VH-VL binders against q9nqz5r112to327. Designs and how they scored, part 12

Target 1, 216 residues: q9nqz5r112to327
Amino acid sequence: FQSSGVQHHPPEPKAQTEGNEDSEGKEQRWEMVMDKKHFKLWRRPITGTHLYQYRVFGTYTDVTPRQFFNVQLDTEYRKKWDALVIKLEVIERDVVSGSEVLHWVTHFPYPMYSRDYVYVRRYSVDQENNMMVLVSRAVEHPSVPESPEFVRVRSYESQMVIRPHKSFDENGFDYLLTYSDNPQTVFPRYCVSWMVSSGMPDFLEKLHMATLKAKN
Short names: E, the ipSAE of ESMFold2; O, the ipSAE of OpenDDE; V2, 0.75 times the mean of E and O plus 0.25 times the DockQ between their complexes.

## First folded at step 8 (VH-VL; framework fv_pozelimab)

Design g4 (at its last look DockQ between E and O 0.48; V2 from the best seeds 0.00; counts 0 for: pae E 7.9 > 2)
Fold by OpenDDE, look of step 8:
Structure g4 (fold): chain C 216 residues (1-216), chain A 120 residues (1-120), chain B 107 residues (1-107)
Amino acid sequence: as target 1 above (216 residues)
Amino acid sequence: QVQLQESGPGLVKPSETLSLTCTVSGGSISRYYWTWIRQPPGKGLEWIGYIYYSGSTNYNPSLKSRATISVDTSKNQFSLKLSSVTAADTAVYYCAREGYSSSWDYFDYWGQGTLVTVSS
Amino acid sequence: AIQMTQSPSSLSASVGDRVTITCRASQDIYNYLGWYQQKPGKAPKLLIYAASSLQSGVPSRFAGRGSGTDFTLTISSLQPEDFATYYCLQDYNYPYTFGQGTKVEIK
């Protein structure tokens, strides 16, 4: 129990000044989109595209890194707490590398069609550097052909780094989520709005709650 | 039903520290965000800051250097300290619970408020 | 900080009147807006959250609309108990900020 609060805020983005050089040598800067409870959302334009890369800097103090990490790996559990999931299945597992290929079908905001993702995920626990890493990247898989029912998202990258405040099994950690995708649509402003305004915050909140529930 | 009650001195001298406690009853303080809001007499509302039950805090930048919010889960209480008070800090101070919504924050339960006057 | 501007600062109305209060944000806050009612000597009471979601127990004569920067609270038929001060609140970004308030008085 924390009686007197050590002021703990989400970690400040270290890469606020980081950017990519576009073809003209101009640096693409990160901009803060949201400052919410336990996280800040940043974005920067992806050079040559109309898309953005997003970063979430967040922190939790009421769950352990391991718990938070494990919940994200549990596809069956995710189906229970994430109502946007239509389908989530591991279609292939590499026993050597531990990598998994997943097929993920998700609802999109009306009136957009549902999207499906085929991606490889891998994770690592780095004891030496006291961090956990989860990465996902879109791939093609012959067992998962495109369907007319869903729009295939062909570009998808997600990276999460979890850094414990103390240890993997003690409450408290910071995380950095870097995310980008191309949902194969020109996002009208309202769609972008959804992702920023409710999509990400809702997902993070649900993930947090799911983690809390899983503790018990 | 959840109830909140502010307590603390109604009078504080300039340059001293205002100290208030909010007692939560009818529910656990766990898993919620708890907020302080103040209202100077005849004026609008100002958000001071919040604390999560686990101790995470956020403050209004205008008060960040002077405000400290703490939580005592064993007592089902959270507190506000505001240092170096001036007459400008005279206000009704409210404690409130932020309602649980996945995307939005709102204050669904409020204390009755307590007037704190800063005067010599 | 995001500035919230309410209009009008005060208005006089009669029972049964339709009342509309406006709140404007200095930037796009999407639907992260709440409306609160405050009576003299009382704490604010939540009426609407997420710009248009009616809080449980709040009469249906209250309605919130808007997104982005412009929001409205409408009381379709003013009742005696509705004479109060109303505040909008943005919860999009910290620090959370309130409008300056709109006092609804009896004509």
Scores: ipSAE 0.631, ipTM 0.832, lowest interface PAE 1.1, mean pLDDT 90
Fold by ESMFold2, look of step 8:
Structure g4 (fold): chain C 216 residues (1-216), chain A 120 residues (1-120), chain B 107 residues (1-107)
Amino acid sequence: as target 1 above (216 residues)
Amino acid sequence: QVQLQESGPGLVKPSETLSLTCTVSGGSISRYYWTWIRQPPGKGLEWIGYIYYSGSTNYNPSLKSRATISVDTSKNQFSLKLSSVTAADTAVYYCAREGYSSSWDYFDYWGQGTLVTVSS
Amino acid sequence: AIQMTQSPSSLSASVGDRVTITCRASQDIYNYLGWYQQKPGKAPKLLIYAASSLQSGVPSRFAGRGSGTDFTLTISSLQPEDFATYYCLQDYNYPYTFGQGTKVEIK
């Protein structure tokens, strides 16, 4: 497969501008931190912390958007391919809105204790705009109190938009993921370094491989 | 063991197109990234670009769309075309496989290299 | 593009010596660095990936260290087969770029 013209450029957040170091009132800007085979990764600081919000633009040409969408929704399958997951359960489903509340418990890199998340998710297939959407955010739920075993993450947001190159059932799509959390750590710089060196790349690789394997 | 072998003309005239093929044996081209790297005589290495077996490509901006990498999975081959060549394109051209992980771009298998001379 | 600077450009050493090669990146590349060995007339061979991970079949006398901008390759006891040119490669952002090389010669 050949390309002879200007390729599609991903939706790129603004980079840090020249001379902004001289200004006292600097703005939060997206910084590209990774430009790899399957994806590009940007980040921007979360004000008042050493943590970041992340944005991923990725493309795959060997799996369908529907496979990619469904693999992310299948909580039992997630536990098979994501070795970091300790627990992932749907706690409640609102049949009117289609929202689900999940409890997710995951390993964190040594020496940090495992974290748990309680979050609501919604997902949809938007036929008119030719895209699939998954959104999640942290909530509190009375049926899932904090446990002394895990550190509760209370600030978490995730949004993914999947756009097919052709149809939902043919190979090829782009996706845009925006993600942030606050894992309540005394090692914030370690978490940031881990996300770039291991966390995000390994997750995206495992997700791709899981999608390929589900296709088989 | 996986083996890579470059093939193609060793001499190319200026302004013409350099065409090389890498044949993969002892393994499948499927589910890997395949890369071209070159080394001018007596100089360092330059990454040209890659192709994923399904067709996705990326190129060094310095080659400014003169480079085209393609793959033929049925023949277990991938190829490089470099248009409008000059003497500066004289180099040993290597094909390489990236490791199985999509996160790390390490080149675990290399061809032996083929010298392409561009002379006027 | 990210510039990779190796030091020294060449060195002379004897069998059994400890050899250290330095690679410096023009910006933070975290641990996205590989080390390659190239002997005359041959293709490069991967030694180290992810800054410190030893490739299968590479002797344990080779060790990679570093993160961020400063990286080293150390050969703890130089062997006759280790006389070669060594290159670092950053695989953090495109275009991927190599260092200029360090030639290790017999004294």
Scores: ipSAE 0.055, ipTM 0.628, lowest interface PAE 7.9, mean pLDDT 85
ESMFold2 (binder alone), look of step 8: mean pLDDT 91; pTM 0.920

Design g5 (at its last look DockQ between E and O 0.46; V2 from the best seeds 0.00; counts 0 for: pae E 7.9 > 2)
Fold by OpenDDE, look of step 8:
Structure g5 (fold): chain C 216 residues (1-216), chain A 120 residues (1-120), chain B 107 residues (1-107)
Amino acid sequence: as target 1 above (216 residues)
Amino acid sequence: QVQLQESGPGLVKPSETLSLTCTVSGGSISSYYWTWIRQPPGKGLEWIGYIYYSGSTNYNPSLKSRATISVDTSKNQFSLKLSSVTAADTAVYYCAREGYSSSWDYFDYWGQGTLVTVSS
Amino acid sequence: AIQMTQSPSSLSASVGDRVTITCRASQDIYNYLGWYQQKPGKAPKLLIYAASSLQSGVPSRFAGRGSGTDFTLTISSLQPEDFATYYCLQDYNYPWTFGQGTKVEIK
């Protein structure tokens, strides 16, 4: 590998000042909370709630978009590299739309109870626009009732856009992950702290490592 | 065991470009972040920037306009160029490897450092 | 950039003394803090990472504590080889920044 002189800066948000108008007509702006090697983490408050929406702007140069994309789709592989996963299963597949319903159970920081998610997942590869998209959204499913063992997260949205620097099969891409959920708890500073201190960074690092490992 | 060694001229004239190379031995430069750090005589440490083995870089904003870090994986080396140097750039320059543990980073291996003096 | 302030800038102690060095961050950096020891003419050596994790091979007399903005390095019983300058480093956000250093001198 030759130094391309490319700066390892996560892509800057195009509209750092983009926000939604709250009920009072005030714009809720994004604020950066982390600046790490592979990503910048941003957040903004969700109007009318105590929750935040998060954005991760990330960049990798040592894996291909396709590799990174595929690893995220491989639920069985995720169970191997993500120790926080208690359960991850595809409950239903729609052959026509390609959508999948997943049941995801994950550890939360002690002493919080584990959470489970039921969500629909969709993905697309847009050759024309040179991007990949993964989207997830919480749903209810009759075959996955709530359990007293886990706290059901009823509100969950995730969207990842992957944009290759060159192509889907060449190293290098930027991604934008937009994420929000309601873990059904007053997210104390402690929980926010966990997400920032270890949760998100650790997950992304593990995902990256898993992707690298999958190459071999 | 991984070893790092800085090399380059110990004297640079003002307005010229400081150029240093760090040679890594005992391990591959692949899969790691490699960092330059400097220390003016009798002063503290300043992070300059890093390069990933794939060539991705990040710099201290204070030096971003003047610093360039490059990597040569074939030689197991990475380099620092600092342009338009002044007396303020006189320092011991260290190269270091960033270690990794979970979500935390640290410098686990260092070169011995090389003094670069900026003087006419 | 995140500012790291160490205290004190220097201290004198005797062998066997308990030494405590503090580092304060200008913002919450959670546990993204490392401690380094530097002896004259040598490169810094990692002692503690993640605020409290002892690096392999480092004597147990070294201990790191703290989270958020306030951190401490403690040497429970100072040894002759511990006379050095100590630096904290935040690795929370770029640019990474060091404290100004604390010189531990023999009394």
Scores: ipSAE 0.644, ipTM 0.840, lowest interface PAE 1.1, mean pLDDT 90
Fold by ESMFold2, look of step 8:
Structure g5 (fold): chain C 216 residues (1-216), chain A 120 residues (1-120), chain B 107 residues (1-107)
Amino acid sequence: as target 1 above (216 residues)
Amino acid sequence: QVQLQESGPGLVKPSETLSLTCTVSGGSISSYYWTWIRQPPGKGLEWIGYIYYSGSTNYNPSLKSRATISVDTSKNQFSLKLSSVTAADTAVYYCAREGYSSSWDYFDYWGQGTLVTVSS
Amino acid sequence: AIQMTQSPSSLSASVGDRVTITCRASQDIYNYLGWYQQKPGKAPKLLIYAASSLQSGVPSRFAGRGSGTDFTLTISSLQPEDFATYYCLQDYNYPWTFGQGTKVEIK
């Protein structure tokens, strides 16, 4: 990566690579839906649903990759800066694998019911490849059965890769986030428009501000 | 308070390069996006492109082959070069600052504008 | 590029009138729309961003509405200082594009 302040250009997703296909064998292509100064957002349809897989490429030059990484892992801090969180707790930790199971309960905009997620996450700092990785997927856990209070999201995948411009402890990095919910969740078409108009932009802005305020 | 001021030649000959500088005072150029916008006389506004203070740029595709925006943080300035100009490039040129937001773009501070005429 | 079409291109109104200007996008731009005011010989001034958010220091008689492809700017009680040309700007996708402008004249 260039550390002298020269221009960084985000990578474009390659629609023909690892294409998402429907039952006819037709490849689903990535469509850019936002192109903003700090991030770009793409989406592609999940076949057989009205839902999308999303991809974000973003850049920040005023916080370190380690700050950004740690803020996302710190569940107590998340509850402080993310007003949508109703509950966020670590259910289990596996010190051998480094995996954690979390229960996350979050508000959705009226009139939608609040949702809850049970997911396993793994995270790592890869010194050899100069990147940090966070990966999550929905799981079932006997300690967290479904509750009538919330809509359980049963299929959920998330992956973030963070690449420093210089080092993990100096300002400047790029990140790539890929996110999807699968069609087993009732997810109204209204929510798809909301994600682009409010959900994703607000989340990314709040995350950035929270990272700036975190002084490690 | 932040102030922006355009400077440069008001007359440029066809086929030459238009060169403008925006000087930022009352604030730092660091941590912001900086934009050039133009307005032909009696007509509407056209976005030319931006530069982030660290050097990253984005351009209107209609001008990308001819436009170069650069920044000099030590002088608190950013610049526009537009090559191979024609009479169609005659316009008032504005520099502007984008408000601080990761999601929504708006121009909160503008220069006064400078007329550049392309004429033989 | 996303085309922004304003209507009307000009209008005349009296002090105290309610004035409405429309802006139509050639595709869904959600709420990524701003409104700017430009007086003769001056730089444009931001009034509204994100379709409906009023910029600090802008009088509350200015209101923006809309999402998707259809947007309006309303001046609830026109004042003499509101004589100007108004532009919408989409900031959804590059290149950012302006509407062609609406000139508001005092009768």
Scores: ipSAE 0.058, ipTM 0.644, lowest interface PAE 7.9, mean pLDDT 83
ESMFold2 (binder alone), look of step 8: mean pLDDT 90; pTM 0.919

## First folded at step 10 (VH-VL; framework fv_pozelimab)

Design j1 (at its last look DockQ between E and O 0.48; V2 from the best seeds 0.00; counts 0 for: pae E 5.7 > 2)
Fold by OpenDDE, look of step 10:
Structure j1 (fold): chain C 216 residues (1-216), chain A 120 residues (1-120), chain B 107 residues (1-107)
Amino acid sequence: as target 1 above (216 residues)
Amino acid sequence: QVQLQESGPGLVKPSETLSLTCTVSGGSISSHYWTWIRQPPGKGLEWIGYIYYSGSTNYNPSLKSRATISVDTSKNQFSLKLSSVTAADTAVYYCAREGYSSFWDYFDSWGQGTLVTVSS
Amino acid sequence: AIQMTQSPSSLSASVGDRVTITCRASQDIYNYLGWYQQKPGKAPKLLIYAASSLQSGVPSRFAGRGSGTDFTLTISSLQPEDFATYYCLQDYNYPYTFGQGTKVEIK
């Protein structure tokens, strides 16, 4: 008897607009970079740059959407499980919208200097559409001037959509993470993107593990 | 500690279907991905495919049309069927367990392997 | 499929020697590489995963290095039990593919 268990394959990306080469202004075509059991990684070039936008389609079945969502909001907890974090602080909070401005300083692979991010984050739970959303975008803030110690990342955007398989409080969900930044670095030839090599996979793994630990 | 054991006929005729079963003991089959790998005599290793307890499978494209992996959770077993075999399918067949990882896949437990010879 | 090329195909060494095996991928596989040891008549044994992570119980004389396309397995001081065939495995994309193997023989 094959158990009707939840498939561990991540959701297939919905019809990505196949950029027809012929139409001026069409979005660059997404390229699958990795096909793994729990996620698929896609990238597309950002027009006019040497940078890429990334998308991760993933799935988990052993944690709840809410757990996974909450762990990502817990900056203090992140400092415990994410060793790359040098600093992570909420600078400003808007009580009405729930938006926060954060200062994030993170290690980069040697010999690259550490980077700091100033970004606004917001999150929402859409019960009607049965999804959770986390959005971050780089901003400037007068209370966080640039430091000679860190390289300021001025372009940063992250969006995660979490879609429960059942409910927010039952194990199982799919997620879509869209990510882009300009870390102001040149990658070695042997590493096209540290994000693919270790950054994103390690982060997601640690996040997952942190979520598992937090629920217990 | 988890243990894997391959079983099945050691001899299969050409054009017939090779059928092997891997019995898992010391652990539940529902907790890992389970893989078949083969090694022709004196040759390297070839990944055949995997199955999860839910029935999710993936196959080597070279064998996709002929290979079928199935799982029986009630027996704590998973199986390999390879149809239309030829002499080229003569190999030691290993069943293996993939370790826990969302990103890096590795085989942390192996059966001892079973030789299957395709001969008339 | 990603091709994995090991070098050398075979080598002879003495106990105590430093042994280095290389594996090259046909494309960038970042750190998605494992190393396995296989003795005659036995199943492969995992040594290293994620290019450099030592599997539990594996002696520290084994070390994996590399990223991208070029990887190395080093045995700092060869022991009698280390005479075997070693395989690299890429797990970057399906199908997973092994190197052709490197046989380490006693000199």
Scores: ipSAE 0.163, ipTM 0.724, lowest interface PAE 2.0, mean pLDDT 89
Fold by ESMFold2, look of step 10:
Structure j1 (fold): chain C 216 residues (1-216), chain A 120 residues (1-120), chain B 107 residues (1-107)
Amino acid sequence: as target 1 above (216 residues)
Amino acid sequence: QVQLQESGPGLVKPSETLSLTCTVSGGSISSHYWTWIRQPPGKGLEWIGYIYYSGSTNYNPSLKSRATISVDTSKNQFSLKLSSVTAADTAVYYCAREGYSSFWDYFDSWGQGTLVTVSS
Amino acid sequence: AIQMTQSPSSLSASVGDRVTITCRASQDIYNYLGWYQQKPGKAPKLLIYAASSLQSGVPSRFAGRGSGTDFTLTISSLQPEDFATYYCLQDYNYPYTFGQGTKVEIK
């Protein structure tokens, strides 16, 4: 899975956010779900399904992009600040590519059973294009078979691009997260409502606070 | 800790521009978002708009054509100008600080308010 | 603009009473709602944000509940200092909008 695809980064976050809201959003069929000063959320239908792809634009001015990047990679630290995590383990790491396979088990809101994910992730710092990239995709792994305890999420992909306002080691950056997931629910409106009101905001607020408290 | 104080003329003639200043003490203007809110006597509250130090602003669409919020960092102040006022603009004007959150915006500190009367 | 409707417009209660105030949004605002207290001649004071999160320094007798379009503020045992007007505020989308207020008066 070594390709030049990882350097296909989204446009400049400020220009993309303004253009997407003014000129491009309607043509691309993105619907704005939330528009806050430091956080914007869009969604669009995934062709041929009843599922949505989500896009998040966020800004932080009081932490560095390197701190934010590193906190997301630190699975042991994530377990300390994210109370929804039941299990988060690196199952395998390919030392040549730097790709990792993880098993992630997380609470979902009542009455939904807890879900588990098996996914490969890759991450890089692109000095030439002044951005950091995190990508993940659901996979199958023989060491982690499905369990009746959890609902296995089979379709999951995530791409985050972090762009500094100045440098990777100075405060201030924008990020763009594109995310799709099939949590295998018959209550899709409930999941969207939970995601907007609790799931995503709680995660991002706790990630921000965890980044502030990290001593690196 | 942080204190906000509104200042400006209490009487403004119709069709003129209402101009108010909020002085921030006990904190820096560059640390939060800063907001104007008004309340007609005996009535409810109306959000006017905010400003952030970097120049980012947002306004209530009902007032956007007439309202301008600005910052004077050398004086640790932010200001409201409301043009073409009428009697409907008579209100107590509050400046407020927004608390920090990426998602929830709330006003955790308020000035005491200043009454502006629009009368000929 | 999202309209916020409070009920009742006013109520009378005694010290020690339980009081419930409601706020209804014209559309889904999830949990992006705050509650404010205002006494005559004073600026509003923040009580609750994110529908249910108690602001620092606010007594635990105040509780916020709800999500979506329907929200409540409950004061479990009124104290003399709680007689005031209460406002809800949605901070889901601009422009931010307040409810018209609920005045809590002494019986």
Scores: ipSAE 0.157, ipTM 0.639, lowest interface PAE 5.7, mean pLDDT 83
ESMFold2 (binder alone), look of step 10: mean pLDDT 91; pTM 0.925

Design j2 (at its last look DockQ between E and O 0.56; V2 from the best seeds 0.00; counts 0 for: pae E 8.3 > 2, grease 21.2 > 18.9)
Fold by OpenDDE, look of step 10:
Structure j2 (fold): chain C 216 residues (1-216), chain A 120 residues (1-120), chain B 107 residues (1-107)
Amino acid sequence: as target 1 above (216 residues)
Amino acid sequence: QVQLQESGPGLVKPSETLSLTCTVSGGSISSYYWTWIRQPPGKGLEWIGYIYYSGSTNYNPSLKSRATISVDTSKNQFSLKLSSVTAADTAVYYCAREGYSSFYDYFDYWGQGTLVTVSS
Amino acid sequence: AIQMTQSPSSLSASVGDRVTITCRASQDIYNYLGWYQQKPGKAPKLLIYAASSLQSGVPSRFAGRGSGTDFTLTISSLQPEDFATYYCLQDYNYPYTFGQGTKVEIK
C-alpha cells in the first residue's frame, strides 16, 4: 500500500480574484503578498481605511492539529516562547461559553511604542466538520483602562481555522488565519513591512517551534 | 556532516536529455527540500527547482517545461532531468539542501558541482 | 521574476580594507535575502540569511543589512580568504533569483 504521501502544499484560497463580501457588503479583492513552501500570505484593503486584512493559508505535517491548537490556548506557555509578550493575562472567563477576556501587551518594532490589546477569545472543536476554530476580537473592559505607557489597539480581529489532513491526533493539517488590526500608526508601509517580515511569519514560526517543543 | 555529490554524464548531445543524480550522505533525505542550481561558465547562478522528500516539486518557470526532479528515498538520492538541451544548458550543475525553515529559504549544504557540456 | 542587481560587478581591495557590496531588488522583498560566497571552482557558501542573520561558522567581519529593496553586505576588514565572488539571493517569491555577482579581487 504505497501510502499516498500527503502533498506538502499549502491550501490555496478558493477565490484568488473573486471579491469577498465584507460585513459592509463591499467586495474586496485579495492580493497575494507572499508565496512560500508552507504558507501563502494574502491581503486586502479594509474599506474606508488605509489598513489591510491579512490571510495566511498554511500547512504543517510534523505536528498534530490538537497539539497546534492547544499551544495557542496556553497563555502561560506563550509567555515562555514569545519574547514579544510583555503581559498576557486572562482577566475574565465565562464558564458557560468558555469565552475569555484577555489583556495582552506586546512589544512593537523600534521605534514604535508597545501596544496593548483587550480582546475576547473563543475556541471550538467541531468534530462533525473536522475542524478547530480560534477566534479573537477586541473589546473594552472596565477593569483594563488605557495606560499612557502603551498604545491601545481598539480594532483587532483574528480567526484561525485548523483542518486536519486525517484526524486531530495525527500529524498534518491545513490552517487559515485571518487577521486585522489597527496598530494606531500613521505609517502604513511600516505596518505592512512588519506584518510580512517579522509579524505573522515570525509568530507562526515560533508557534510551530513551540508546538514541536511541547510535544516532546 | 551532510554531504552531497552530483553524478552523471559530462557530455550531452543537443536535443537529448541531461540526467544527473545527487547522492546524499551523512544524513537522511527525509524532511528536507532538495534543490538544483546551475551556473554557466563565467556567469551567475540560476535556480532550477526543488523537490521535497515526499515528492512535491517546484520549478523555475524558465525551465518548467523541460525540467523534472525526482527523489528516491530508498537510495537517499534525488535527480534532475532536463530535456531538449542546447548549448545554453552548458553549466556546472549543483545540488543543494535547503536549510530547515518555514519562512526563510537558504542553501546550507552544496555538492561540488558537475560540469555538463552540451555539444555535438 | 524578481530581478536582483548587484553593485559593483567587480572591485579591487587590499587586505584590511572595508568592503561594501550592494544588492537591489526590483520590488520589495522585505528581509528575504541571503548572501553567498563563491571561490573559483567551488560551490557557493552561505554567509547571511534573512538579510542580516549570520550563518553559523561565518566570521563576524561579515555583516548584512537592509530591508525592502536595498541591501548591503559589508566586510569590515578584508582577509586573504575573502577574495571571491559574492551573490545575493532573494527567497521572497518563486522563482528564487540571484544577483549577477560581485567579484572581489586583490589590489
Scores: ipSAE 0.039, ipTM 0.672, lowest interface PAE 3.2, mean pLDDT 88
Fold by ESMFold2, look of step 10:
Structure j2 (fold): chain C 216 residues (1-216), chain A 120 residues (1-120), chain B 107 residues (1-107)
Amino acid sequence: as target 1 above (216 residues)
Amino acid sequence: QVQLQESGPGLVKPSETLSLTCTVSGGSISSYYWTWIRQPPGKGLEWIGYIYYSGSTNYNPSLKSRATISVDTSKNQFSLKLSSVTAADTAVYYCAREGYSSFYDYFDYWGQGTLVTVSS
Amino acid sequence: AIQMTQSPSSLSASVGDRVTITCRASQDIYNYLGWYQQKPGKAPKLLIYAASSLQSGVPSRFAGRGSGTDFTLTISSLQPEDFATYYCLQDYNYPYTFGQGTKVEIK
């Protein structure tokens, strides 16, 4: 086992050759797929599918890390600025750990049916290491059984690390987002291309604008 | 609205430095990316590089060793210097503005272009 | 560097014709492609960005399609002012690169 922690700036992902963290095979290399001025995107294949895990490095200079962190936690505000959301509710909160279980229902591009997610999230502010972390993964919850209206996504992970350029309350930060979503069926390859070309850039642009409005 | 105009010598000798200036009018140079693009006569277009108004630059690797882009905010201008020119550098040189976007890089305003001929 | 190949290199057409120009990328560029029009002695003019998004003030007879490696520009009914050279540009990765151009001439 080896910890791969982030030191100053998130490194490019590395292939592992000596460890076997995945008992089903070897990890694929990260491929850089976009290299824009304040935004970098990598992907690697998910074994046995036509889908990818994505990693994003991005920068904002006109909003604070705390604003960016808080906007992502605010489910009622998310419903105001994200037109793709059909439903987003906190189902349960664990008082001891601060973990929350959410039900998220979202539009997908034609001809895909709308999908729903049940996931646990945790978040923390790490003053000692000068970063904020948001982590989510798919779970089952008895209060939210599958519905015939939506396709339940059973494999979902998301991790974001936010590092301020100065402090949590001054403008400027970098973030690293790692995301994977594997519904295992009826996911055409053109939908994967849409994710990189439109879906994720549009989401991040809307998140940026929403964060600006929350600042003022 | 925004207008761009290239200026500089139309004739440059081999091994010398090509020097061009783009003057921006009807708008501010601030908060935008500014680009040089060239077109050899009867040929296609080649991206040279950009400058962000605060000074940050990026260049086509094929020209990186010879090209320098600079900005003078007080004059609302940005410039290109291309050293050690040869006949292959004969082209119409355009300045352009990159439209506002974090993701899509498109050139929404262009100068008229200026022909620079490299010959003895 | 990502190579952009346009076809045809030139074509002849009449006013009212439907014209289609193809641009192919040497690798997947998703939708990071623009189309530019250039008339003789003039600077290029932006028509389409993000493969299919029409620039403000551009007539609706221009349409862009495609993603990945294969892209098209279509002029649904050619007008006299559309006789020009058309270039595609990939803005996916540096260096940004143009196609070689397609000259649309009057028949």
Scores: ipSAE 0.013, ipTM 0.545, lowest interface PAE 8.3, mean pLDDT 83
ESMFold2 (binder alone), look of step 10: mean pLDDT 91; pTM 0.930

